# VH-VL binders against q8ixk2r445to577, part 196

Target 1, 133 residues: q8ixk2r445to577
Amino acid sequence: FFGMLQNKGLTDYCFDYNPPDENQIVGHQVILYLCHGMGQNQFFEYTSQKEIRYNTHQPEGCIAVEAGMDTLIMHLCEETAPENQKFILQEDGSLFHEQSKKCVQAARKESSDSFVPLLRDCTNSDHQKWFFK
Below, E stands for the ipSAE of ESMFold2; O stands for the ipSAE of OpenDDE; V2 stands for 0.75 times the mean of E and O plus 0.25 times the DockQ between their complexes.

## First folded at step 10 (VH-VL)

Design q83 (framework fv_cosibelimab)
Fold by ESMFold2-Fast, scan of step 10:
Structure q83 (fold): chain C 133 residues (1-133), chain A 120 residues (1-120), chain B 112 residues (1-112)
Amino acid sequence: as target 1 above (133 residues)
Amino acid sequence: EVQLVQSGAEVKKPGSSVKVSCKASGGTFSRYAISWVRQAPGQGLEWMGVIIPIFGTANYAQKFQGRVTITADESTSTAYMELSSLRSEDTAVYYCAKSRYYGRSSFDYWGQGTLVTVSS
Amino acid sequence: NFMLTQPHSVSESPGKTVTISCTRSSGSIAYNYVQWYQQRPGSAPTTVIYEDNQRPSGVPDRFSGSIDSSSNSASLTISGLKTEDEADYYCQSYDSSNKGWVFGGGTKLTVL
């Protein structure tokens, strides 16, 4: 699967990665932004190693969640995906983060009008359902 | 440091086509969104379309659908805008402009502009 | 899907403050970021404000941007006007429905 990773509940929003420095791809939080349908900063690939890869840049980035945190951040991809970079895309559209046993949910960023994907307890909410376009 | 350099002025006859080039240097051409914007004499800015070279994807303003084609050659870091079925109303300065993230970022670098004159 | 409307012209004396509005015809002005460009005669446009209210390096702090949801408008404010500010100013925002950019009609600023 590859393309724009769109939310079922927050229907106009897609996974989006806009690091301030185009030459420094890692270390920043993945956000949600209005889907533009053109790929680029909203283009992701779900791999056979259960990674969500950001392929617009080299070196390629892989979405990760650090221990004890709930935010998705961009790390460098590794030859063998570490546990914190593994997400199971389930039949119902949920993205299950194996290491934490939580699901990715579209949420409002604290004290702002911005949206971000965060780890939350798994529910049947459409805000936890994702699909590639 | 990014620089966009466009091809020189053109004089075209009605009914013909024109192809303007925009060569990028500095930075990573393939990752950018390259838009084309025109400005008729004494008029405002009008967005025509965009290409994202790394994906080969282009999109066009409805007004120009069927008449404009935007392409990119990653090996030469050059974007092209071809406009067909030219009319006198197409006389304008044509700009290429780079944005960092499509749908969000400003046009942070612009080419110098290419004057296209359509005359009988 | 929407238009951005600017006044055709504004005029003010050196040292004064001027505000240029950019009104969105449908949908919230806050739904997409607004950029502002300055174009002097014979030159390509340059960014003076990006993402509603951010200033690029090299743009003086007398340039500022704001969003007013009640009037569904963005505004560019230039304080301490100088003759070199004389230019055309364009607002711009993204149209999610058409997956493209929309420019306002432009405002000619005259400093007299």
Scores: ipSAE 0.521, ipTM 0.860, lowest interface PAE 2.3, mean pLDDT 91

Design q84 (framework fv_cosibelimab)
Fold by ESMFold2-Fast, scan of step 10:
Structure q84 (fold): chain C 133 residues (1-133), chain A 120 residues (1-120), chain B 112 residues (1-112)
Amino acid sequence: as target 1 above (133 residues)
Amino acid sequence: EVQLVQSGAEVKKPGSSVKVSCKASGGTFSRYAISWVRQAPGQGLEWMGVIIPIFGTANYAQKFQGRVTITADESTSTAYMELSSLRSEDTAVYYCAKSRYYGRSSFDYWGQGTLVTVSS
Amino acid sequence: NFMLTQPHSVSESPGKTVTISCTRSSGSIAYNYVQWYQQRPGSAPTTVIYEDNQRPSGVPDRFSGSIDSSSNSASLTISGLKTEDEADYYCQSYDSSNKHYVFGGGTKLTVL
C-alpha cells in the first residue's frame, strides 16, 4: 500500500511529515494535516517489513516510537526493521504497534494545539482506523 | 498577529480577467493552505479554491475549474486569484482566508475582501 | 459531494437562547469537522466555533457548538442573546474525498 494515509474517524486529516530542513529528515514528530491530495509530505508507503516509509527525501525515513513515548517520530530506515518501527495494518484499518502493543490514534495533543497520531490502548474507535488514498 | 491584506477594488468589463492579491504577514506563509472564497451581493459564501504555496499546486471547486487560477509567490508571501472570462454574475466580494493552526480546516484569518464589479 | 443546509433565518428576544442547525446531505456529519462563522454587514467573517465545539480566544462562552449524528447535523447555540449577535452565521466543513471546502447557505439571526 502507498499514498496518503487518512483517518476514517477524523477524515479531514492525513499523516504528514514536514521537517523544517529537507537535509535533516529525522528526529521530528509526525503530525496530522488537512488531506490535500497533492502527495509530497503526505506520501507514505507501507512495506512488507511492516514499516511506514517516507521517501520524499533521501535518506529514506521510517516512522518509529521510542520506548515509553506515545508520539510517532521519523527515524532512518534500516536494512532490517527494528521492532520500534513495525506497525501491523490490520484488516479493520487499525495500525498496531508491535513493540508497545498499542494502536495509532488520531488525537489532539492537549499540551500543544496540534493534531498528531498517538499510541493509545487499542479500541474499536474509528479514530484508530486508517486507510491509504 | 497574522494579517491578510488584499488588493483594492476593481471594475472590469465582461470577458476580461481580474487578478486579486492577498499578502500574508506575521507568520509562516509557505506551508499554510490559503483559500479563496467569494460572496455575491446579498448571497452566501462560496469556496473557489485553495493553494499550499510550497507545493505550487492548487485545487479548485468544480464550478470554477477552467476559469480560476490560484498562484503564490513565496518571496513576497503573496497569494493570487485570477478569474477569467468575467460575467456580470461574477460581481462579488472576494476573500482570502487561512487557518490559525497549521494543517487545520478552519478559516481563522480572513483578508478584508476585494470588491470586483463586472459591468459595461 | 455533500451539501450543508441551514435555515434561512432565525429570530429570538434578548436574553434567550437560539440554536442554528447545519444538516449534511450525505455521509455522516461526524466524518469531518464543522466550523461556524459570524458575519456582520460590511465585514469579513470571523470564527465563533472551530472543530465542532472549540471556541477561539475572545469568543464569549455563551457561544457553543455540537454535533448530532442522529439528525446528521451540527448546531450553533447562542445563549444570553445580545443585540450585537445580529449577523449572518455560516457553517463550514471539509469534503476530504474531493478535497473541497463546503459552506452552508447561511442563517440571518435577528434579535428582536
Scores: ipSAE 0.162, ipTM 0.761, lowest interface PAE 4.3, mean pLDDT 87

Design q9 (framework fv_cosibelimab)
Fold by ESMFold2-Fast, scan of step 10:
Order: structure tokens, then sequence, then C-alpha cells
Structure q9 (fold): chain C 133 residues (1-133), chain A 120 residues (1-120), chain B 112 residues (1-112)
């Protein structure tokens, strides 16, 4: 699967990568932003290695969650996907992070109007259901 | 530092086509969103469309759909805007503008503008 | 589709504060970021405010942006007004439904 990774509950929002410095494309948090349908910063690929790849930059970035954290961070992809970069996209639309045993949820950032994907205990919430468009 | 340099002024007859170029230097051209915006004499800014070169994806404002074509050549870091079936009301300064991310980021760098005059 | 409405013109004396409004006709102004551009005669526009209230490097702090959800409008405020601020100012926001950028009609600022 590839395309814009959109949330079922937060219906107008897509995974988005907006690093603050064009010269430093890794190490920053993945966000959610209004879906624009044009690819670019919202274009992701779900691979057979269970990676969520960001294809706009070279080398390609892979979404990871660092130990003890709940935020999704962009890292460089590796030849063999490390466990912290593996997500299972399930038939119900949930995105399960294998290493932490948690699900990716659309959530507000710090009581602001901004949204980010975060790891949370798995529920049947539409805010934890994702699909490619 | 990013710089956008546009082709020179054009004088065209009604019914013809014009193709304006926008050459980018600095930064990562293919990753940017390059929009085209026009401004008729004494009037406001009007968005025409956008291209994201790395995806080859273009999107056009409804008013220009069918008359405008926006393309990009990544090998020369140049975007093009072609407007066909020209009318006198198409007389305007045409700008290219770069944004970091489509739908979110401001137009942080603009070309100098290209005056297109359509005379009868 | 929505429109962004700005006053056609505003004028004020040097040293004073001026505020230019940008009102969204449909949907919440807070739903999409608002940018502000300054255009002097014969020149391309330049960004003075991005993402509602952020200033680009080189833009003095007397320029500020704000959002008021109750009036469904964005505002550009310029304090300590200088003759160099005389220009046309445009607000801009994104229409997520139609995937198009929308510009306001522009406001001519005269400093007298």
Amino acid sequence: as target 1 above (133 residues)
Amino acid sequence: EVQLVQSGAEVKKPGSSVKVSCKASGGTFSRYAISWVRQAPGQGLEWMGVIIPIFGTAKYAQKFQGRVTITADESTSTAYMELSSLRSEDTAVYYCAKSRYYGRSSFDYWGQGTLVTVSS
Amino acid sequence: NFMLTQPHSVSESPGKTVTISCTRSSGSIAYNYVQWYQQRPGSAPTTVIYEDNQRPSGVPDRFSGSIDSSSNSASLTISGLKTEDEADYYCQSYDSSNKHWVFGGGTKLTVL
C-alpha cells in the first residue's frame, strides 16, 4: 500500500512529515495535518517489511518509535527493518506497533489544535483506524 | 538560499498560447511545491495551480482547468506554466512561487514575475 | 469554496498601530493556517507572517498575526508604523475540500 495515510476518526487528517530544517530530514516528529491529496509530505509507503516509509526525501525515511516514547519519529531506513520500525496494518485499519504492543492513535498535541500520531493502548476507536488514499 | 528566475515578458495575440518558465537554484527543487499565481494590472493575487516535481503531480484552479498546463523538468530544475486560448483578460504578471509543503507552508520564495500582454 | 474578505484600504500615521482583518466566509478560520504577504509596487510579494503568527527571519517584531475564531477572522497587526510599510497586504489560506489556495482581495496600506 502507498499514498496518503488518513485517519478514520479524524477524517480530514493525514500522516504528514514537516521537518523544521530542510538540511536535516531525520530525527523529527511525524505529525497529522489536513489531507491535500498531492503526495509530497503526506506520501507514505507500507512495505512488506512492515515499515512506513517516507519517499519524498533521499535517502528514504522510516517511521520509528524510540524505547519508552510514544511519539513517531523519522529515522533512516535500514537494509533489514529494526523492531522499532515495524507496524502491522490490520484488516480493521488499526496500525499496531509490534515492539511496544501499542496502536497508533490520532491525538491532540499539548492541548493545542495540532494533532500528532501517538502510541496508545489498543482500542476499537476510529482514532486508531487508518487507511491509504 | 533559494532563487526563482522567470523568463522575460511576452506579447501575444488573442487565441495563441504562452509558456512561461521558472528556473530554481538552491535547495531541493524536486521536493518543493511550485505554484503559479497571476495578477492583472491593479488587481489582486489569483492562484492558478501547482506542481510537485518529484511526483509529477499537478493541480489546477477550476477557473483555469482545461486551459493551463503546469510541468516541471527536474534535470534543469525548471517549472513551466502554459496558458492556451489567450484572451485580453489574461493580460497579467505571472509569478511562480515555492512552498515547502503544499497546503500548509507559505510561499517563501517568489520569482520576479513575467508580464504577459495579450493585445488585439 | 470559501472567500477571504479584507478591507480594500487602510491608512494610518507613522508610529501608530494598524490592524488588517481577513474574514473567512465558510468553515472555521482556524481549520487552515493563514499566511500574510506584503507587496510593494513593481515587486513580487514577500512573506511577513506564516502559519497564523510566525515571523520569517528578517521581519521585525512589530509585525504580528493572530486568529479570532469568534469573528472567524485572521488579523495582521503592524505597530510602530513606518513609511516603508506602505504596500498591499494579502492574506492566504488553504481550502482543504477543494485542495486549492485562496487569497484575500488585498488591502492597500497608506502611511501618511
Scores: ipSAE 0.377, ipTM 0.814, lowest interface PAE 3.2, mean pLDDT 90

Design xh1 (framework fv_axatilimab; at its last fold request DockQ between E and O 0.86; V2 from the best seeds 0.84)
Fold by OpenDDE, fold request of step 13:
Structure xh1 (fold): chain C 133 residues (1-133), chain A 120 residues (1-120), chain B 107 residues (1-107)
Amino acid sequence: as target 1 above (133 residues)
Amino acid sequence: EVTLKESGPALVKPTQTLTLTCTFSGFSLSTHGVGVGWIRQPPGKALEWLANIYWRDHKYYNPSLKNRLTISKDTSKNQVVLTMTNMDPVDTATYYCARIPYGDYYFDYWGQGTMVTVSS
Amino acid sequence: DIQMTQSPSSLSASVGDRVTITCLASQDISDFLAWYQQKPGKAPKLLIYDASRLESGVPSRFSGSGSGTDYTLTISSLQPEDFATYYCQQHDNRPLTFGGGTKVEIK
């Protein structure tokens, strides 16, 4: 699966990553932004290693969850996907993080027009359901 | 200032099709993330969601009424139209259109509503 | 579909009273809960979204709390203009569903 990763509960919002330095793409938080299809900031790939890969840039980045955190942070991809980079995109659309045993949920920030994907306890929330478009 | 206003017939006969138009100002369905929804309220009863439409023409319907509902938009006219087929007296209600912010599912601005009575 | 159960269906209160209205969802709605105020002959007015976020322009005497399946709307000090019917609405899953309403009447 590849393309824009869109939320079911938050219409027309997609995973978005725009690093301040294209030569240093790691260390920043993945956000949700209006799906626009412009550029490569919203293009992701779900790989056979269960990675959510940001592969439109070199070196390639993979979404990771750091210890004690509920945010999605871009790390470098590795030959063998580390445990903190493994996600299961389930048939029902839920995006499950294996290591934390939590689900990725679209969440509003302090501002009503800003959203981020956060790890939360898994529910039947449409905000925890994702699909590639 | 955001405003919405519903228009359509006040009286509809059973089995006929209801067509309601929501005309709004102060915002545009060209704006990313913005949507408009329809909600109805029978006299003395609770609110019932009918359908949503968003800026990119995403449409959602209440499954219980999906086969009877069609929602569309004319962005250039700032209008959203709802059609509901095979009207029945049980569909008698005040029908509201309302704005949806940020691709969400709640309604921050509402029209005044239009009363629709279904009667022979 | 997610069923939203409000309680009580009606209550009588006086100006200055603390009023609490409860909304129970049939499943975890992950804090995606809105509250509306509706006065007779008028359209609903948004008060709160995301369970606890106060809509702009809404008086601070209104507050929302809760999590999971249980949510509460609180009016810290009831004002004359607050006598109305209040509705909760889950904005987590389609189809969107509303509570049955709580009518706040003058005692």
Scores: ipSAE 0.928, ipTM 0.962, lowest interface PAE 0.5, mean pLDDT 96
Fold by ESMFold2-Fast, scan of step 10:
Structure xh1 (fold): chain C 133 residues (1-133), chain A 120 residues (1-120), chain B 107 residues (1-107)
Amino acid sequence: as target 1 above (133 residues)
Amino acid sequence: EVTLKESGPALVKPTQTLTLTCTFSGFSLSTHGVGVGWIRQPPGKALEWLANIYWRDHKYYNPSLKNRLTISKDTSKNQVVLTMTNMDPVDTATYYCARIPYGDYYFDYWGQGTMVTVSS
Amino acid sequence: DIQMTQSPSSLSASVGDRVTITCLASQDISDFLAWYQQKPGKAPKLLIYDASRLESGVPSRFSGSGSGTDYTLTISSLQPEDFATYYCQQHDNRPLTFGGGTKVEIK
């Protein structure tokens, strides 16, 4: 699967990664932003290794969650996906992070009105349901 | 700064179609993430959501009323219109339009409401 | 549909009282809950969204808390202008649903 990864609980919000510059592709938080329909910083690929890849810039990035953290950050992709980079897109639209046993949820960023994807206990919330478009 | 105002008939006969217009200022439905919704309240009862419309013409309806409701917008006139067919006395209520921020589903600014009585 | 149950349906309180209103959702709404205040003959006014975020211009005596299915609106020291009906609304799943309201009356 590939495309814009959208949230069911919000109207027209997509996974979005806009690195500060071309040479700083990793280390920053993945955000949610209004879908612009142009791919680019909102275009992601879901791989057979259960990775969510960002291929718009080089080197390629893979979304990861550090142990004990709840934020999704961009890491470098590895030849064999490490456990912290594996997300299972389930039949109900849940995006399950296997290592932490938590689900990705759309949530407001602390101290602002902007949205970010965060790990939360799995629920049947529409804000925890995702689809590629 | 942000204001919304509902307009429409105060009295509707059973089986008729109700048309309500929401005219607003201080924001635009061309702004990304913004929407306008309709909510009603029968006298002495709780609020009931009817329909939402957002920038880029995304529309959502209460499933219990979907076959009776149509929501549309005229972005250049800052207006949102709701039509509801086959009115019945149980549809007697104050009808509100309200702004929705950030592609969300809560309402941050409300119009004053317009009372619609359905009676023969 | 997610059912929102408010308790109590009404309460009597005096100025200076601490008032708490509860909202229960029939399923986990992941903190996507708003609170509104409605005075007689007036439109609702947003107080809180995302369970605990205070809307700009709303007095700090209002606070929201809770998670999962159980949420609370607290008024730390009731003022004369706070006598009103309060409604919760889940903004997690469509259709959007409101609680039945809690009327805060003067004692």
Scores: ipSAE 0.727, ipTM 0.902, lowest interface PAE 1.2, mean pLDDT 91
Fold by ESMFold2, look of step 11:
Order: sequence, then C-alpha cells, then structure tokens
Structure xh1 (fold): chain C 133 residues (1-133), chain A 120 residues (1-120), chain B 107 residues (1-107)
Amino acid sequence: as target 1 above (133 residues)
Amino acid sequence: EVTLKESGPALVKPTQTLTLTCTFSGFSLSTHGVGVGWIRQPPGKALEWLANIYWRDHKYYNPSLKNRLTISKDTSKNQVVLTMTNMDPVDTATYYCARIPYGDYYFDYWGQGTMVTVSS
Amino acid sequence: DIQMTQSPSSLSASVGDRVTITCLASQDISDFLAWYQQKPGKAPKLLIYDASRLESGVPSRFSGSGSGTDYTLTISSLQPEDFATYYCQQHDNRPLTFGGGTKVEIK
C-alpha cells in the first residue's frame, strides 16, 4: 500500500514526518497531523517486508521502535527489514509491532494537545485502527 | 467565545419529520479537525448520541437510529442540520448540539438544548 | 457496542465530602473516557477527557483515574456548586455511549 496512513478514531489524522533538518531524516519521532495530502510529509509505503517507509529522500527511512520504547522513530531502511521495523497491518486495521507484541495507537502527547502514534497493549480501540488512503 | 444554539419546533406529531438546526459561533467547520455532534436526553433519563459531522464532511450515525437520521452542514452559515424521520412519543427529549475537538469522539462545548415533545 | 455502567445511580453527600463515582465499560476502552457534569435545567459540561485530563477551567478538586474497563471520577472536597448529575462517556469506539448517570444530592 502507498499513501496517507490514516487513523480511524481521530478523524482525518495521518502519520506525518517532519524532521527539523531535511538532511538528517534519521532519529526523529513520527507524529500525527491533520490529513491534507499536500506537500511531502504524509506519504508512506507499506512494503512486502512489513515496513512503513518514508519515501521523500534517499536513502529511504523506515519506521522503527527501539527496544523498551513506545515511540515510533525514523531509521534507515535496510536490505532485509530488521525486526524492530516490522509492523503487521491486520485485516481489522490494527497495526501490530511484531518485536514488542504491541499495537500502534493514536495518543495525545503528555502536557499538550498534539498527537503521536505510540505502542500500547492491543485493544479493539478505533484509535488503534489504521488504513491507507 | 464558543457558543452553539439549537433551534426547531417544540412540538411535532407522531410520524412527522423533525428538523433541528445548530447555529454556532466562535469556531468554523472550515477549520481542520473540528466537528459537531447531536445528543438527546429524554426527560429524567441518560444521554444518547445521535450523529456526528466533521469539517471534511465525514458523517457518523448511531446505528440504532441510522435509518431515521440525516446530518448535514452549511459551513458558510455556521450551521449543522439534523433531520429525524417518523417521530414517536418515545423520541420526546431535549436535543443538544455540541462541538467535537481534534476529530475525536468527545464534546467540549454544548448548546443549551431544545425540548422537543412528540404528541398528538 | 460498548456498554457503560455507572454506579451508584445516586448518592447523598455533604459539603466537604470526598465523592467517588465509578464507570465500568463492557470492554477495554484504552483510557478514552470523558466525564460530564450536568446541573438541573442546564447542558452538560465537559470535566475530563482521556480518563484523567482535566478540561481547562475545571476546578482541581475534580480528578479522573482508572484504566482498562474501570474508571473513577473523584471530587476531593464537595462544594455547593457540585450538586449535579455526572455522566461518563467512552470516546474509544463508535457508536458513542454514555453511562446512566450518577446524581449527587445534598445530604
């Protein structure tokens, strides 16, 4: 799949990657932002290796979760996807992170009204359901 | 200051169609992420969700009433309209419209409500 | 559909009392729970969203807690203006559902 990765429970919110330095796309957190389909920050590819790729630059970025963490951060894609970069987009829309055995949920950042995708225990929440548009 | 106000008939007869208008100020449905929902409350009873509409025209209805409800908006007038067909005395309630922030499912500002009585 | 069960349905309390209201969801709602206060003849007012986040302008004597299926609204020291009916609402899943309400009355 390729396109905007949209949340069911937060109407019209999408994965968004906006690194502060366009020349260093690695190591920054993926956020959620209102879907707009304009510009370069909201388009991702879900690959046969179960990666979520950011396709704006070369080399391409792949979303990862570091061991013991719950935040989605950008790493470089590798020829063979590392385990921490593998997500299963299930038929019900849940987005399962294989290594941690947790699901991606739209969450409010602490002490703010901004949103990020975070790993949480899997539930049937609409906020844990995702689809490409 | 965010305000919402419901308007419509106070009395309808059984089988008639109810049309309610929510007129709001202090925000716009041209603003990203905002929605308006309708909730009703029969006298002395709990709240029941009816429908939501969001700025990009996504619409969601209570499935138990889905065949009876239609929600629409007129962004230029700052209005949301709810119609409910085939009214019955059990639909007697106070009807509220309310603002939804962030594309979510909760309501941060409510109108004062309008009482609708269904009787002959 | 997620059923929300509130308890108690009513309670009597005195000014200064600590009041606790419980809301039970029929499934895990991932902390997506709101609390509303409704005074007689008035519209509901949002107190809490995301289970524990206090809406701006709401007094700090109100707090929300809980996780999974079990959630609680606490009023640490009841004030005269707090006599009202309180509703929980899950904002986790469509269709949106409310608890039956808890009426807090003067003892």
Scores: ipSAE 0.733, ipTM 0.907, lowest interface PAE 1.2, mean pLDDT 92
ESMFold2 (binder alone), look of step 11: mean pLDDT 93; pTM 0.948
OpenDDE, look of step 11: ipSAE 0.908; ipTM 0.957
ESMFold2, fold request of step 13: ipSAE 0.730, 0.713, 0.704; ipTM 0.910, 0.903, 0.903
ESMFold2 (binder alone), fold request of step 13: mean pLDDT 93, 93, 93; pTM 0.953, 0.953, 0.953
OpenDDE, fold request of step 13: ipSAE 0.925, 0.864; ipTM 0.961, 0.942

Design xh10 (framework fv_axatilimab)
Fold by ESMFold2-Fast, scan of step 10:
Structure xh10 (fold): chain C 133 residues (1-133), chain A 120 residues (1-120), chain B 107 residues (1-107)
Amino acid sequence: as target 1 above (133 residues)
Amino acid sequence: EVTLKESGPALVKPTQTLTLTCTFSGFSLSTHGVGVGWIRQPPGKALEWLANIYWRDHKYYNPSLKNRLTISKDTSKNQVVLTMTNMDPVDTATYYCARIPYGDYYFDYWGQGTMVTVSS
Amino acid sequence: DIQMTQSPSSLSASVGDRVTITCLASQDIDDFLAWYQQKPGKAPKLLIYDASRLESGVPSRFSGSGSGTDYTLTISSLQPEDFATYYCQQHDNLPLTFGGGTKVEIK
């Protein structure tokens, strides 16, 4: 699948990655922003290796969560996907992070009405349900 | 300042269709992430959610009442309309419209409510 | 559907008292819980969203806590204007559901 990765619980919010420097595409947090349909910073690919790839820059970025952390960060993609970059998009829409055994949830950023995807214990919450559009 | 106001008939006979209009100011349903919902409260009872509509025309209905409910909006008039068919005395309640911020499911500003009695 | 159970259904308290109201969800709602205050004859007013985030303009004596299925609204020092009915609402899943309400009455 590829396209805009949308949240079921937050109407019209999408995975968004807009690095401040196009020469440094890794190391920054993935955010959630209003879906605009213009591609670029909101265009992601879900691969057969269970990666969520950001393909608008070269080299391609892959979303990862470091051990013990809950924040989704852009990393460089590897030839063989490491466990920290593997997300299982399940039939019910949950996005399960294999290494941590947690699910991706839409969450409010501190001190604002901005949103970010974070790892949380898996629940049946609509805020943990995702789909490509 | 955000304000919402419900309007519609105060008295409805059994089997008739109820149409309620929510007119609001201080925000627009053309604004990203914003929605408007309808909630009712029978006398002395708890709040019951009915339907939501959002800025991109996404619509959600309470499944227990979905067969009877239609929600629509007129963004240019700052209005949201709820239609409920086949009214019954148990539908007697105060009906509220309320704003939904940022595409969520909670309600930050509420109208004053309009009492609808189903009788006779 | 997620069932929301509030307790107690009513309580009597005096000005200056610490009041706690509980809300139990039939399944994990992962902090997506709002609290509303409703005074007689008036519309509900949002107090708290996301279990613990205080709405702008709401007095600091109101606080929300809890996680998973168990949530609490606390009024640290009850004021005369706080006598009202309080409702919890899960904003996690459709259909949206409210608790039965807790009426806070003057002792």
Scores: ipSAE 0.284, ipTM 0.795, lowest interface PAE 3.3, mean pLDDT 89

Design xh11 (framework fv_axatilimab)
Fold by ESMFold2-Fast, scan of step 10:
Structure xh11 (fold): chain C 133 residues (1-133), chain A 120 residues (1-120), chain B 107 residues (1-107)
Amino acid sequence: as target 1 above (133 residues)
Amino acid sequence: EVTLKESGPALVKPTQTLTLTCTFSGFSLSTHGVGVGWIRQPPGKALEWLANIYWRDHKYYNPSLKNRLTISKDTSKNQVVLTMTNMDPVDTATYYCARIPYGDYYFDYWGQGTMVTVSS
Amino acid sequence: DIQMTQSPSSLSASVGDRVTITCLASQDISEFLAWYQQKPGKAPKLLIYDASRLESGVPSRFSGSGSGTDYTLTISSLQPEDFATYYCQQHDNLPLTFGGGTKVEIK
């Protein structure tokens, strides 16, 4: 699957990656932003290796969660996807992060009204359900 | 200043269709992430959600009432309309429209409400 | 549908008292809970969203807490203008559901 990765509960928000330096795509947090329908920084691919790839830049980035963290960070993709880059998109729309055994949830940043995807205990919440558009 | 105001008939006979209009100011349904919902409250009872509509014309209905409800918007007039078919005395309630921020499902500003009585 | 059970259904307290109202969800709602205040004959007013975030203009004596299925609204020092019915609402899943309400009466 490919396209804009949209949240079911936070219906107008999509995965978004727009690093401040376009020559350095690694190390910055993935955010949620109003879906604009133009692809660009909101265009992602879900691969057979269970990766979420950022395809609007070269080299391609892969979303990962660092050990002990709950934020989604852009890393370089590897030939064989490591466990921290694997997200199982389940039939109910949940994104299950294999290494942590947690699910990706849309959430507000602590001190602002901006939104980010975070790892949280898996629930049947619409804020933990995702789909490609 | 955000304001919303409901309008429609105060009295409806059983089996008739109810049409309510929400007219608002201080925001637009052309704004990304914004929506308007309808909630009702029978006298002395709890709040019950009916339907939501969002800036991209996404519509959501309470499944218990979905076959009776239609929600629509006219963005240029700052209006949202709710239609409910086959009215019954049990549908007697105060009907509210309310603003939804940021594509979420909570309501940050409410209209004053309009009482609708269903009786013969 | 997610059932929201609110307790107590009513309470009376004196000005200056700390008041707590509980809301229980039939399933985990991941802190997507809002609290509303409704005065007699008036529309509800948003107090809190995302379980603990205070809406702009709401007095600091109001606070929310909780996680999973268990949530509370606290009024730290009850004022006469706090006479009202309070409702919780889960904003996690459709259909949206409200608690039965808690009527707060000043003694």
Scores: ipSAE 0.229, ipTM 0.785, lowest interface PAE 3.1, mean pLDDT 89

Design xh12 (framework fv_axatilimab)
Fold by ESMFold2-Fast, scan of step 10:
Structure xh12 (fold): chain C 133 residues (1-133), chain A 120 residues (1-120), chain B 107 residues (1-107)
Amino acid sequence: as target 1 above (133 residues)
Amino acid sequence: EVTLKESGPALVKPTQTLTLTCTFSGFSLSTHGVGVGWIRQPPGKALEWLANIYWRDHKYYNPSLKNRLTISKDTSKNQVVLTMTNMDPVDTATYYCARIPYGDYYFDYWGQGTMVTVSS
Amino acid sequence: DIQMTQSPSSLSASVGDRVTITCLASQDISYFLAWYQQKPGKAPKLLIYDASRLESGVPSRFSGSGSGTDYTLTISSLQPEDFATYYCQQHDNLPLTFGGGTKVEIK
């Protein structure tokens, strides 16, 4: 699967990665932003290794969650995906992070109307359901 | 600055179709993520959600109302229209339209409401 | 459908009192809860969204808290203009559902 990774519960919000520096692709938080049909910072690939890849710049980035954290951050992709970069996209649309036993949920950023994907306990929330458009 | 106002008939006979218009100002349904929803409240009862429409014409309906609802918009007129078929006395309620910010499902500004009575 | 249960259905309070209203969801709604205030004959007014975020222009005496299935609206020092009916709404899943309301009356 590849394309814009859209949230079911937030109409027209998509995974978005906009690194502030082209030479520093990794280390920043993945956000949710209004879906545009233009790919670029909203174009992601879901791989057979259960990675969510960002291929717009080189080197390729892979979404990860650090131990004890709930934010999704961009890491460098590895030839063999580490456990913190594996997300199981289930048939019901949930993105299950097996290492933490939690699901990716759309949520508001503190003190802002901006949205970010966060790890939360798995529920049947529409805000935990994702699909490629 | 944001205002919404409902308009439509105050009295509807059983089996007729209700048409309500929401006219708004201070925002546009051409704005990315913005929507308008309809909510009703029977006298002395709780609020019940009916339908939402969003800037890209995405439409959502309360499934309990089984094909009775149609929501549409005219972005150039700043209007959203709700139709509800086969009206019954139990549909007697105050009907509200309300703005939905940023593609979410809560309502930040509400119209004053319009009372619709269904009787013979 | 997610069922929203509010407790109590009504309460009597005096100006200056701390008032607490509870909203219980039939399943985990992941903080996606809004609170509305409705005065007699008027439209509802948004107070809080995302369980704890105060809408602009709403007095700081209003606060929301909770997680999972259990959420609370608190009015720290009740004012005369706060006598109203309060509704919770889950904004997590379609169809959208509201609580039955809690009427805050003068003691």
Scores: ipSAE 0.390, ipTM 0.824, lowest interface PAE 2.8, mean pLDDT 90

